VH-VL binders against Rho GTPase-activating protein 19 (ARHGAP19). Designs and how they scored, part 4

Target 1, 207 residues: Rho GTPase-activating protein 19 (ARHGAP19), of Gallus gallus (Chicken) (q5f3g0r98to304)
Amino acid sequence: MSLKRKEKGVVFGSPLTEEGIAQVSQLIEYLHKNLRAEGLFRVPGNSIRQQILKDALNSGTDIDLDSGEFHSNDVATLLKMFLGELPEPLLTHKHFHAHLKIADLTLFDEKGNKTSTPDKERQIEALQLLFLILPAPNRSLLKLLLDLLYQTAKKQDKNKMSAHNLALMFAPHILWPRNVTANDLQENITKLNNGVTFMIKHSQKLF

## First folded at step 14 (VH-VL; from r3 with heavy chain D54Y)

Design p1
Fold by OpenDDE, look of step 14:
Structure p1 (fold): chain C 207 residues (1-207), chain A 118 residues (1-118), chain B 112 residues (1-112)
Amino acid sequence: as target 1 above (207 residues)
Amino acid sequence: EVQLVQSGAEVKKPGESLKISCKGSGYSFTSYWIEWVRQMPGKGLEWMGRIYPYDSDTKYEKNFKGQVTISADKSISTAYLQWSSLKASDTAMYYCARQEWDYYFDYWGQGTLVTVSS
Amino acid sequence: EIVLTQSPGTLSLSPGERATLSCRSSQSLLHSEGKTYLHWYQQKPGQAPRLLIYEVSNRFSGIPDRFSGSGSGTDFTLTISRLEPEDFAVYYCMQGTEYPLTFGGGTKVEIK
């Protein structure tokens, strides 16, 4: 159960804190109950409603997400915004190259032969280890996020958001180094997206 | 270790109700579909339907829709298949199986034999 | 629904021989996601089915190398390179490309 904490101060754009996670957790909890919206995390919400939510979160004001005032797309977009405004990607700058390397290494079998299909077990193990060395707040939020995305993807028949689609939406926020463009990462975009896709699909085994 | 353990064999009469169970262990029960498969005596495998224990979302094959009810209790990691009124034609082995993403059943229960006879 | 036709219905072979099992689908099993959801199961008498091959050619964990899968589109093959005594069983193909999920009729591999 995610602890709900209210803290006054700027949450968005600030370094990740336990208090920040607590505030964001309520968004995640809400979304778990509202996974059926078509294009969840893809379709933008209402900017005015998002701003209201953002201000409330930043000020520590109580939010009633179940009041009907907000749409799931508002909350979803706000969550993405929060992740995107972190000074550092959730998966950190430090581990960016590690993620790239994991993607490459998992394409080889034990004999060193290139395989057409990545070794899932090896990839899971590698990610497990990598996640253990994440900062505690990052790891905690990542777990919550990946669980949410996992369940979102499980409802892809309804919301039309596959794990891959979700990865496309989130990879720039949680994995890409800050101040890089898609062009800068062109050679690695597919790899990164596949990596995040894998994280989503196998999230239940990664922590 | 991932395991699905099903309830024991059942001998019933036509018209009786029945609920058989499939208990999952060794994995996150709410994160995988539970699939039900029928196998009539000496026959092949038939997909009946599935449930997602996370929210109890169900899907049925058209021939089984309305004929059976698939449910789950995630608190005890158990899925159920039930009949309100059994028929002789319901005599079969029933399997539960686990499915995650790629529509293959990676782990199976041992099966529950249901015999319906007058 | 997608109909899977397996052939032959029965395959009588001796230990050490090569077994080739066919599964034909009524339509392409290539999914829009670019995957082909054709899987193979083994069922021994009195036992539950066991996953052998998933997505045409991937051996499931613990499955011996003598089992291999191939194919594309509508034609798929399970090959047992050298039959072991424990390999005599019924083999089913299954598709997960479209609902409802469907199985083939099975091929019984029996001892000659």
Scores: ipSAE 0.833, ipTM 0.913, lowest interface PAE 0.6, mean pLDDT 93
Fold by ESMFold2, look of step 14:
Structure p1 (fold): chain C 207 residues (1-207), chain A 118 residues (1-118), chain B 112 residues (1-112)
Amino acid sequence: as target 1 above (207 residues)
Amino acid sequence: EVQLVQSGAEVKKPGESLKISCKGSGYSFTSYWIEWVRQMPGKGLEWMGRIYPYDSDTKYEKNFKGQVTISADKSISTAYLQWSSLKASDTAMYYCARQEWDYYFDYWGQGTLVTVSS
Amino acid sequence: EIVLTQSPGTLSLSPGERATLSCRSSQSLLHSEGKTYLHWYQQKPGQAPRLLIYEVSNRFSGIPDRFSGSGSGTDFTLTISRLEPEDFAVYYCMQGTEYPLTFGGGTKVEIK
């Protein structure tokens, strides 16, 4: 039996695997212990320390994030980079338009006219179904991510990051269309941000 | 099914200690605030304070701070309201309630009646 | 501290009538995040309060559509379009815009 060194780039830019999740889970676990950092996920970390972390994760090296060498902003930025560099978005290309449709589910008035009020029950039900049909690695990481963002938003009074602010920072890293046009992106970005805000706030009901 | 089940009614004398409980079930207990509300006999509702069981972050209304202790044991999904020395003026119904977002209380415990008399 | 004033204190009506309950705040309840955290609860005798309406006008799950809420700023209303026998209770508004969280004094809706 032989322990093989992981080649550079195996974690970042590669399809999601159990090993990749284990490496990224170190980042998520650290961030759970550092939720009070002001501007978490919005304020960029130090680019040199970020590259050190990225190289270590790609080599498969366990990282002591509690050493004091790294700041929470370094780790937070790296988590966003990992998600955005996946070959396919965490929520998958296949479901991009489904997420747009879900974000557009609103209540109807007595006359049968569509209102601007979100249909919370229907949106939750639809997301539960979409999450059940995600590939297992994607679903597992999504749960870890949404749990983290949920707790981050709960500390909004300290870190200044609302669920909406977090959605703005994360939506482009977890959901994008296969073929991007300027019209598709601009027309849909508000719906996507609202959809991710909803996922964060209701994550306790989605899994 | 989300439930908040509170400990039973208490009859106490002034100077005695008391710890009443609120057990949450059917949801992720650590990820929701538990809010405590007092209702004196024949009176309205008064917010007392809250706790976030995930990290035990606690906030008190000014007049209750130092008069009661709010705590939680997340291993058994239970929040507590505690007095070290009861007064007759502590006679009231005490509710726990759950809050996720936007400061509304979606589920309430059934209440614990505390009666303090000589 | 934000004071909520409910009126009337008691509203005596018959089943089938429309009830209109007022809640006024000592200051605007519009939060800097753009939401208005004004909520309504019902409390029947011997029971815990239950949530009816959150954020001014949103009915909580399972609440009949005869209950509606409206208002903005400092002036809010709970309306029961057709009173049912089970609607005779005390109604409280509550604000979450700033700590401490505060309740109104209540409006008792009683059978005439």
Scores: ipSAE 0.681, ipTM 0.833, lowest interface PAE 1.0, mean pLDDT 90

## First folded at step 15 (VH-VL; from p1 with light chain S32D)

Design m5
Fold by ESMFold2, look of step 16:
Structure m5 (fold): chain C 207 residues (1-207), chain A 118 residues (1-118), chain B 112 residues (1-112)
Amino acid sequence: as target 1 above (207 residues)
Amino acid sequence: EVQLVQSGAEVKKPGESLKISCKGSGYSFTSYWIEWVRQMPGKGLEWMGRIYPYDSDTKYEKNFKGQVTISADKSISTAYLQWSSLKASDTAMYYCARQEWDYYFDYWGQGTLVTVSS
Amino acid sequence: EIVLTQSPGTLSLSPGERATLSCRSSQSLLHDEGKTYLHWYQQKPGQAPRLLIYEVSNRFSGIPDRFSGSGSGTDFTLTISRLEPEDFAVYYCMQGTEYPLTFGGGTKVEIK
């Protein structure tokens, strides 16, 4: 008889659970108090401190993020790693093409030509509906994440991170196709980035 | 649904203190800038400063810095503009306005008329 | 600081006429992010201002089609294609490209 030992508190690389959200929420709460760090989410943290944090989250060990041991860049990098290491993207494989279609809802000019300007009303409505049909854990974490990125972008004068810059950093970690090819990324990257930029800027209206 | 409701008109004497309010409703108050605008009688619009209620981050126009205080109480969704010692030249209409992105003011309060005379 | 000059100071027109309002800035309003933060507000007598047009040419929600904005760099225009009785008001441009945020002096559109 072989009994595989269940790893307690494995957060990284595992399907999203309520327990995983609770652990990751500690990172998000800390980052809300540290939004002024220049290059937040762009500048990597220290690999040793990040591994300590990762191990603590996976084991459920108490960590004091306010102790001064850790830099905000350590915590920010770890949040991105968590999202990117999920077996399925936060926004799900099922809705990948829906997000491409939504990002392509743009205004037309007086001559009837399509522009690059988002149709704000239609994109908000579509995203509200799409978010309602996400699995509950995904929707809950997405709200926490977008709220954090919204406030990060509001401090752009201090941290130098615009909503667009944040979208560039986060889009590949929260949305990717089932079968990733170089063509898929190249052809869709601008739409994905614009879509995530829109989600960040309008997060107050999406939930 | 989105509303900014300001406190009522004030008649004051020079040297008195005053705190006027702007209460936001129908939206997430802490996630929008509140901008203050002065309009002197018969004159145009003049930006005074702003506050981000989430963390009380403030910015003042140079001539108003030190002359007024901008503050917010996010627990009651209210921003404030206050004077410690009013001058006759403070007689004006004062507006609060909401700003999310791109520096335009999408919703305005109804205004608070402040009259300062002896 | 950026100075916005509106002209004319007063437009005296009849209902049904076209109004053309000018806003000129002392320097380019093109921001490093590639957006032009020039906005238009309407203020009726005894009322608060209200947003008409943001970022040069984008009509705010609920604003009638007769209002349009155009321009670039330093020269901007608000056009009212057919004046309605409720359009007789003061119009202000505002820039958000750099602090301090500044308004133009206003153009009063009055009934002839």
Scores: ipSAE 0.727, ipTM 0.857, lowest interface PAE 1.0, mean pLDDT 90
Fold by OpenDDE, look of step 16:
Structure m5 (fold): chain C 207 residues (1-207), chain A 118 residues (1-118), chain B 112 residues (1-112)
Amino acid sequence: as target 1 above (207 residues)
Amino acid sequence: EVQLVQSGAEVKKPGESLKISCKGSGYSFTSYWIEWVRQMPGKGLEWMGRIYPYDSDTKYEKNFKGQVTISADKSISTAYLQWSSLKASDTAMYYCARQEWDYYFDYWGQGTLVTVSS
Amino acid sequence: EIVLTQSPGTLSLSPGERATLSCRSSQSLLHDEGKTYLHWYQQKPGQAPRLLIYEVSNRFSGIPDRFSGSGSGTDFTLTISRLEPEDFAVYYCMQGTEYPLTFGGGTKVEIK
């Protein structure tokens, strides 16, 4: 059930709150019903329609996403925008280095030898632990988001958005530290994207 | 524990309808494809088609398209394979299997033997 | 459709021996994403198939290390380094690179 909270406040660009999650949940629920659009989360929506939605969410105004007024790309882009405008990435600044380490650890066996096959079970366990120490709102939204991205990727034959493609779109918003450029993270970009790809693919086992 | 449990063996006559079931447990049923595989007596495995229970998206192998119907009831974590009119040639073991990514079937049902004879 | 040809049809061996099973595809199984979706299943008499190896060389959970897969492109091999009594079964390769999904004809590993 979409928690429609009629609270006057700014949702976008503000710290993550339960109210913010409630508003974004509407977008997520809508997208679950509209996953077949080609290039979902890649193709930008209409800026005017996005602004209308953004204003409505910020003001707590009721939105009818099923009215036909909005396209899935509008909603998808707005969701990305919301995540990007958070003061910190969804996974927080605090755990950034931990995520980098997880990526590295999965490539080594217990003896410290580099392995050709990542230990996915170990990676899942590590992520489970990291997610447990996330702030409750962050963890809640992360679950919702990863579920959505999981389902989106399941429709890759139609929407052409693989888990990897989705990771490319979302990693800057949910994992990258703020105030850093792609150049600053150049050495870690692949690792980060692969990490998010893994999170998407294995999302159903992470919570 | 991930399990797929299929309905029991069926003995039918030609022309009769049949619906067999595959119930998933121990995982998120709506997050995995259910694949159907036929194995005729003494023969190999044949992919029939699949369903994604999340939205009931289906895909059939061309020889099975129109010959069978694959469906799912996600509320009870159950997939179905059904015939409107059975033929003797439909005599086979039918397996359901789970698929998440990369197109391998990681868990299988125990199979449902369907015997069609006059 | 992609045709998978398994050889030999029957392999008669004794416990403790090495088994080598071949699966050849009619076209390359390398997917555009850079993965090769060739998988191996074991089926014992009266049982459902069981996943052994996925994506050419990855052992599925719980599969003993005596099972290994290798290959690329169109030629793939399942190796059982040392046959155990419980390994006598039919083995199938399967491709998931293109629809329709297809299986090989199977190789029966039987006791000599």
Scores: ipSAE 0.818, ipTM 0.909, lowest interface PAE 0.6, mean pLDDT 94

## First folded at step 16 (VH-VL)

Design n4 (from m5 with heavy chain S56D)
Fold by ESMFold2, fold request of step 20:
Structure n4 (fold): chain C 207 residues (1-207), chain A 118 residues (1-118), chain B 112 residues (1-112)
Amino acid sequence: as target 1 above (207 residues)
Amino acid sequence: EVQLVQSGAEVKKPGESLKISCKGSGYSFTSYWIEWVRQMPGKGLEWMGRIYPYDDDTKYEKNFKGQVTISADKSISTAYLQWSSLKASDTAMYYCARQEWDYYFDYWGQGTLVTVSS
Amino acid sequence: EIVLTQSPGTLSLSPGERATLSCRSSQSLLHDEGKTYLHWYQQKPGQAPRLLIYEVSNRFSGIPDRFSGSGSGTDFTLTISRLEPEDFAVYYCMQGTEYPLTFGGGTKVEIK
């Protein structure tokens, strides 16, 4: 059967679509093969190479990421840019406060005092339910992202990036409130980082 | 539901080769470390090495390096411990165990008894 | 290499008594990440070890409340508040703070 003509779309800065996910998944697959780069996702790439890659992805130009033309830090920075440039965060504005509440599900000691230790079972159950009600494109990309970050953290002996370090790099790019103020972000950033750390470490059980 | 099932007991002579297996089920095999532990008769536990089946990243304790080979076949969710030439001193119980984070072993295989004698 | 010394080698007690098992490390087990990777395993005769306590004091899923862990730095304790017949076994501590991963020599808890 014949293909229907479709307009090539700019994927950066646009709402998340299946086309955008397809473009970004190429970056994710490349990064799965390049997890050993020191400081991956923390060390910025070259701005000129990043812009070349960004322009090519927006235009639909075929790029061979395995050619050696681009450094893994270029690709890693571009993935963060894509997520942060979405008009709505990957985890959605609607669920911002839910994520704060889930991160606050911690264990109590025998004296009844609340600790900082996550209640693993309750947080996993809550996140499983929350992820089920995400829009399908968001859920699909979230799975790809968390799988990548899980494997990146498994290589921390080589790349020096723990799950916590990755959460610090990614939380502001995937979760922010609709009516953001500097004070709101500052008050909640520790809970958000802890929540993303938990998502990375337990991603095998969340989908 | 997570299970590690090891191959059966082996009786061997010095100089023979041997490959024992550890099959994981009920979890994503490639995303967890498989750790190998030796227990000599009447003795405690000794860490031998580990493998990450996702990319075959392998690490050995210094006294086992060059004495055994740790490998995995992720297509059948199986890790292996292998000797090219067994010694009588290799007589021991061998365990595989699973590790995800923070270096604790949450599930263990039932063990494979290897007996090497003339 | 981090050496873990367990004491006593054998602990002879009756059911219902409190058992206190010691594990001492040749160096601090506090990792730069702020976690202490000291873990406890139980091994019954003819069986594989099983995880009891991870990261000093966290009880693994399905482990009875009578098992608890404590300690910091180089000195760690496993406590069984009230021995049950199934608790007579060998107990091992293990450290994961640096490679190679190492176990203590074990403490055998046996009926007096």
Scores: ipSAE 0.720, ipTM 0.857, lowest interface PAE 1.1, mean pLDDT 90
Fold by OpenDDE, fold request of step 20:
Structure n4 (fold): chain C 207 residues (1-207), chain A 118 residues (1-118), chain B 112 residues (1-112)
Amino acid sequence: as target 1 above (207 residues)
Amino acid sequence: EVQLVQSGAEVKKPGESLKISCKGSGYSFTSYWIEWVRQMPGKGLEWMGRIYPYDDDTKYEKNFKGQVTISADKSISTAYLQWSSLKASDTAMYYCARQEWDYYFDYWGQGTLVTVSS
Amino acid sequence: EIVLTQSPGTLSLSPGERATLSCRSSQSLLHDEGKTYLHWYQQKPGQAPRLLIYEVSNRFSGIPDRFSGSGSGTDFTLTISRLEPEDFAVYYCMQGTEYPLTFGGGTKVEIK
């Protein structure tokens, strides 16, 4: 889906807007075409090239990502950086606890018996509901991002980035409250990572 | 509802070319692999290869590599299996199947019977 | 390639009886990610295969609870607790742990 760029303005470090999403969508579109790099989203890009891109996005300057000047790792790292610089995680602070409870709340089979693993269908339904109550920009970007991560994971044989690996990279930006560390989350970190893994794997059903 | 619909039965002679189809519906076609499986008469299932319609990424089992070509047209949600020159030994039922994660095939086409005889 | 050996080749039983099907792999099917990609399919005469069990023990959607899968490493079992008339078919195991993907030779469950 091609988003038209609107007004020029600071994108990084600012609240999420449709204009910001339009700018970042360029990165997402590029990455969809360049998913095979080993360690995509894990391996850092070149900081100078990233800064060039960042400045261009912030100023609304046209970027030619296909010029050969930029590497997929530059673009991937920049996208991750963008998410990290949002004032709140992409899923916002509001529903953090709900996300933590999804696994437990869906730990039942069709007969109502407690299971050892969450029911996938119920988990999907729960996430669908949570996503419906997200701010519109957040929901839009989440869809774009999860689609990208979905396709990235599909290329795990090449890029070595499984859905789980990607979840490890993105969970802090997507789901973790700001100003918390892994130590602060303790045992919940696994649930959160698994939750994001699930979102990636089932992204095609969540919207 | 997820469905894979394959093209009809084929009767061919050795040396002829053939292209059979598998059309997916009820899901995002570019998000799943299409897997091809051969079943010779009275025999078991054999994995032939797969394609990811998103970017046309293909993999073949070694015995089928170079013997068949797997392709897709995502604009019409269709995958193809083709031979440039059929052999009598290619007589079999051919199934397409859908795979998303964890390498299990959750939905199958009804199969295409290919008969190659002189 | 990983070779899957199914036994017995043919299992003759009556409706209501318990069926136990074996699938043995030439090597461990435990993947590096900690998952075991062993799956079971049912194929009735003149029909395409149908997924029954995925990842050793998970029933696919719509599969009756009389079907269960178990096992680890190299030894896997499909169990039909109480055979229904519609359960008489050929059953295949498949592994997805390594390429190429491979199927077992199948077990035919037939009416005694």
Scores: ipSAE 0.880, ipTM 0.928, lowest interface PAE 0.5, mean pLDDT 94
Fold by ESMFold2, look of step 16:
Structure n4 (fold): chain C 207 residues (1-207), chain A 118 residues (1-118), chain B 112 residues (1-112)
Amino acid sequence: as target 1 above (207 residues)
Amino acid sequence: EVQLVQSGAEVKKPGESLKISCKGSGYSFTSYWIEWVRQMPGKGLEWMGRIYPYDDDTKYEKNFKGQVTISADKSISTAYLQWSSLKASDTAMYYCARQEWDYYFDYWGQGTLVTVSS
Amino acid sequence: EIVLTQSPGTLSLSPGERATLSCRSSQSLLHDEGKTYLHWYQQKPGQAPRLLIYEVSNRFSGIPDRFSGSGSGTDFTLTISRLEPEDFAVYYCMQGTEYPLTFGGGTKVEIK
């Protein structure tokens, strides 16, 4: 048998665990109370304060985000960094091409021709299935994340962040191919962004 | 599955207060806007205002601002429309409706008829 | 505020006929996000309104395919290809492009 011990760096850059989710959930809880910040998730925070916060999370130090030391942009940027630094994307490498195919599920007209209009019912069903087979930590964090982004988009009148804008900011941090190339991601970026936009807008039906 | 159930018809006198309700079920109540719509007898539809029950974010049409109060109690999935002092001109059918995205009202309550007469 | 003008005010038709309802906006309904927030509702006598069409042309769940919407900019149309007895009602357009949210005056479709 061996004892598991937290060391510096175990949260960032490490595979997801329930302990890691507990640490990052502090960021998510803070952001739920700060949804009115203009440009939330688009405007970067201060790099020095972000590093202080990152080091505190990695060391397991309890953090008082309401102390006034940190700004919402510091916390929002750090959440994106956490997701992007995962060894495997939150939505997993295995499902990258499935997400591309889901975004292509569109309606057919009276003549049986495919249109550009998304087939919402089929996309919801497909995403529900993909989310059910995610590893448990990934599914748990994804639910917390999509709920946060849903509520952020609901405050669009105040923070100026639509579901589409949030998808632009988050898609590259939660889904990328196993062999990351600029061409592969760029070639499919519209589908990925549309897919994440759909996840945000319909998150209430995906879990 | 999704339902909005409004409180029953009301007959009131001018100057009386009134609070009518709209209870949502079959969905996550706090994650959808509740919109209030007035229909005066024999007339069309008028948007009055809305509330987001998650944080009570509220918006009013300019002619209803100060004339009515929109509120919610998310613990019982219920939104409210209330008057502190009714006028005869408040006689109308009042609807609540749900809005998620893109500013369309996908489900409506059955309406509450408010009659204000001496 | 955006004014929606519906025409005609009343449309007297028989079952089986095609109904064409117009909604005209005082300004473009195209939003900065590239969407047009023009929606159609039906109100039958003694009932609450119900959603028919959202965002110009998208049929809401459970709405028969005889209902269709079209248009762009300031000029929009609701079409009922073949009127059924249950289609005799008042039809409202509504815009969500800017506050306050506004409805058209309605078009009553009635039996001749």
Scores: ipSAE 0.747, ipTM 0.870, lowest interface PAE 0.9, mean pLDDT 90
Fold by ESMFold2, fold request of step 20:
Structure n4 (fold): chain C 207 residues (1-207), chain A 118 residues (1-118), chain B 112 residues (1-112)
Amino acid sequence: as target 1 above (207 residues)
Amino acid sequence: EVQLVQSGAEVKKPGESLKISCKGSGYSFTSYWIEWVRQMPGKGLEWMGRIYPYDDDTKYEKNFKGQVTISADKSISTAYLQWSSLKASDTAMYYCARQEWDYYFDYWGQGTLVTVSS
Amino acid sequence: EIVLTQSPGTLSLSPGERATLSCRSSQSLLHDEGKTYLHWYQQKPGQAPRLLIYEVSNRFSGIPDRFSGSGSGTDFTLTISRLEPEDFAVYYCMQGTEYPLTFGGGTKVEIK
């Protein structure tokens, strides 16, 4: 308790805590107010400004992101870095194959044969159940993240970022297996991207 | 249960102002577009415009731009369609509808009949 | 602006018959993202429209199996396999591929 209160400079690369989520939430709150930037989450920001923000978050120092000193791409890049630097992916190693199976849930025709059409209702139900067993910090941050990406995708006519494009940018940073190689990721990347796209588009129903 | 409830029928004179409402319930109002559709007497459906209540982002069909104002009050989950000066040609049924993704309208209000005559 | 032309204007049929309604677009409705945003609505007398079919062929929740949609590019069809008394209404197609969103002129399905 007292060590956590006095420990500074350990937000990035550390397991999720409520304090770490509070620090990262500043980034998420800022981005909700800055959704119109073209290529948000795809176009990198300035590395010097990003390092200033990273140092501030690690030290627990408040920075006024609304001051005009920083670009939305600085903040967006830093959020992606935080997620990718977690010791375990946000969606956890143990659920990797569950997400692949959920992406394969399809409708059946009147003869009882499996079709190529996704079963939206079963996928929502499966994700709801899977999210119930996430660690509480992971579930809390996931909700904040998916809410942000939902609203970002709603502005795609201005920012050029569809739900699918956002999934391409985020899937490798939030979901991978414990024993993954580069080839394993390539083999399943389409399913992973489709799964994250689905989570973004249906986030209003998943929590 | 998702519902869109519109304000009641209006009988107005040319030159008067009018603001009709569409109240959403049973869903996250700010995260869905509200689309406005006109149906003139004996005619089909015409898209008028839309608003995203999260940030009031609006879009108008070209013939309605400048003729009506689309707005929302997210604190009471309500969207509005407003005229500053009604014309007889504004006589029609006006619907609101909800849109999340893929540009289809999954739930519709019951409609507000606006009659403009002397 | 994309124009949708529905035919016929009126379709006079008896209960139990198969209804086939046409919607033609002035240009392809295939979006760059690979989806075709053609949707169908039903409007009964004195009522608001309701969604039947979205994205060409997907039945909306609660819509009976007798309603089906098909087509691609510029030519689309709504089929009612066996007309029920409650199906006598006006049917509209709508496109969402580009703004402004546009509706067809409607097909009135009436009792013969």
Scores: ipSAE 0.629, ipTM 0.820, lowest interface PAE 1.3, mean pLDDT 89

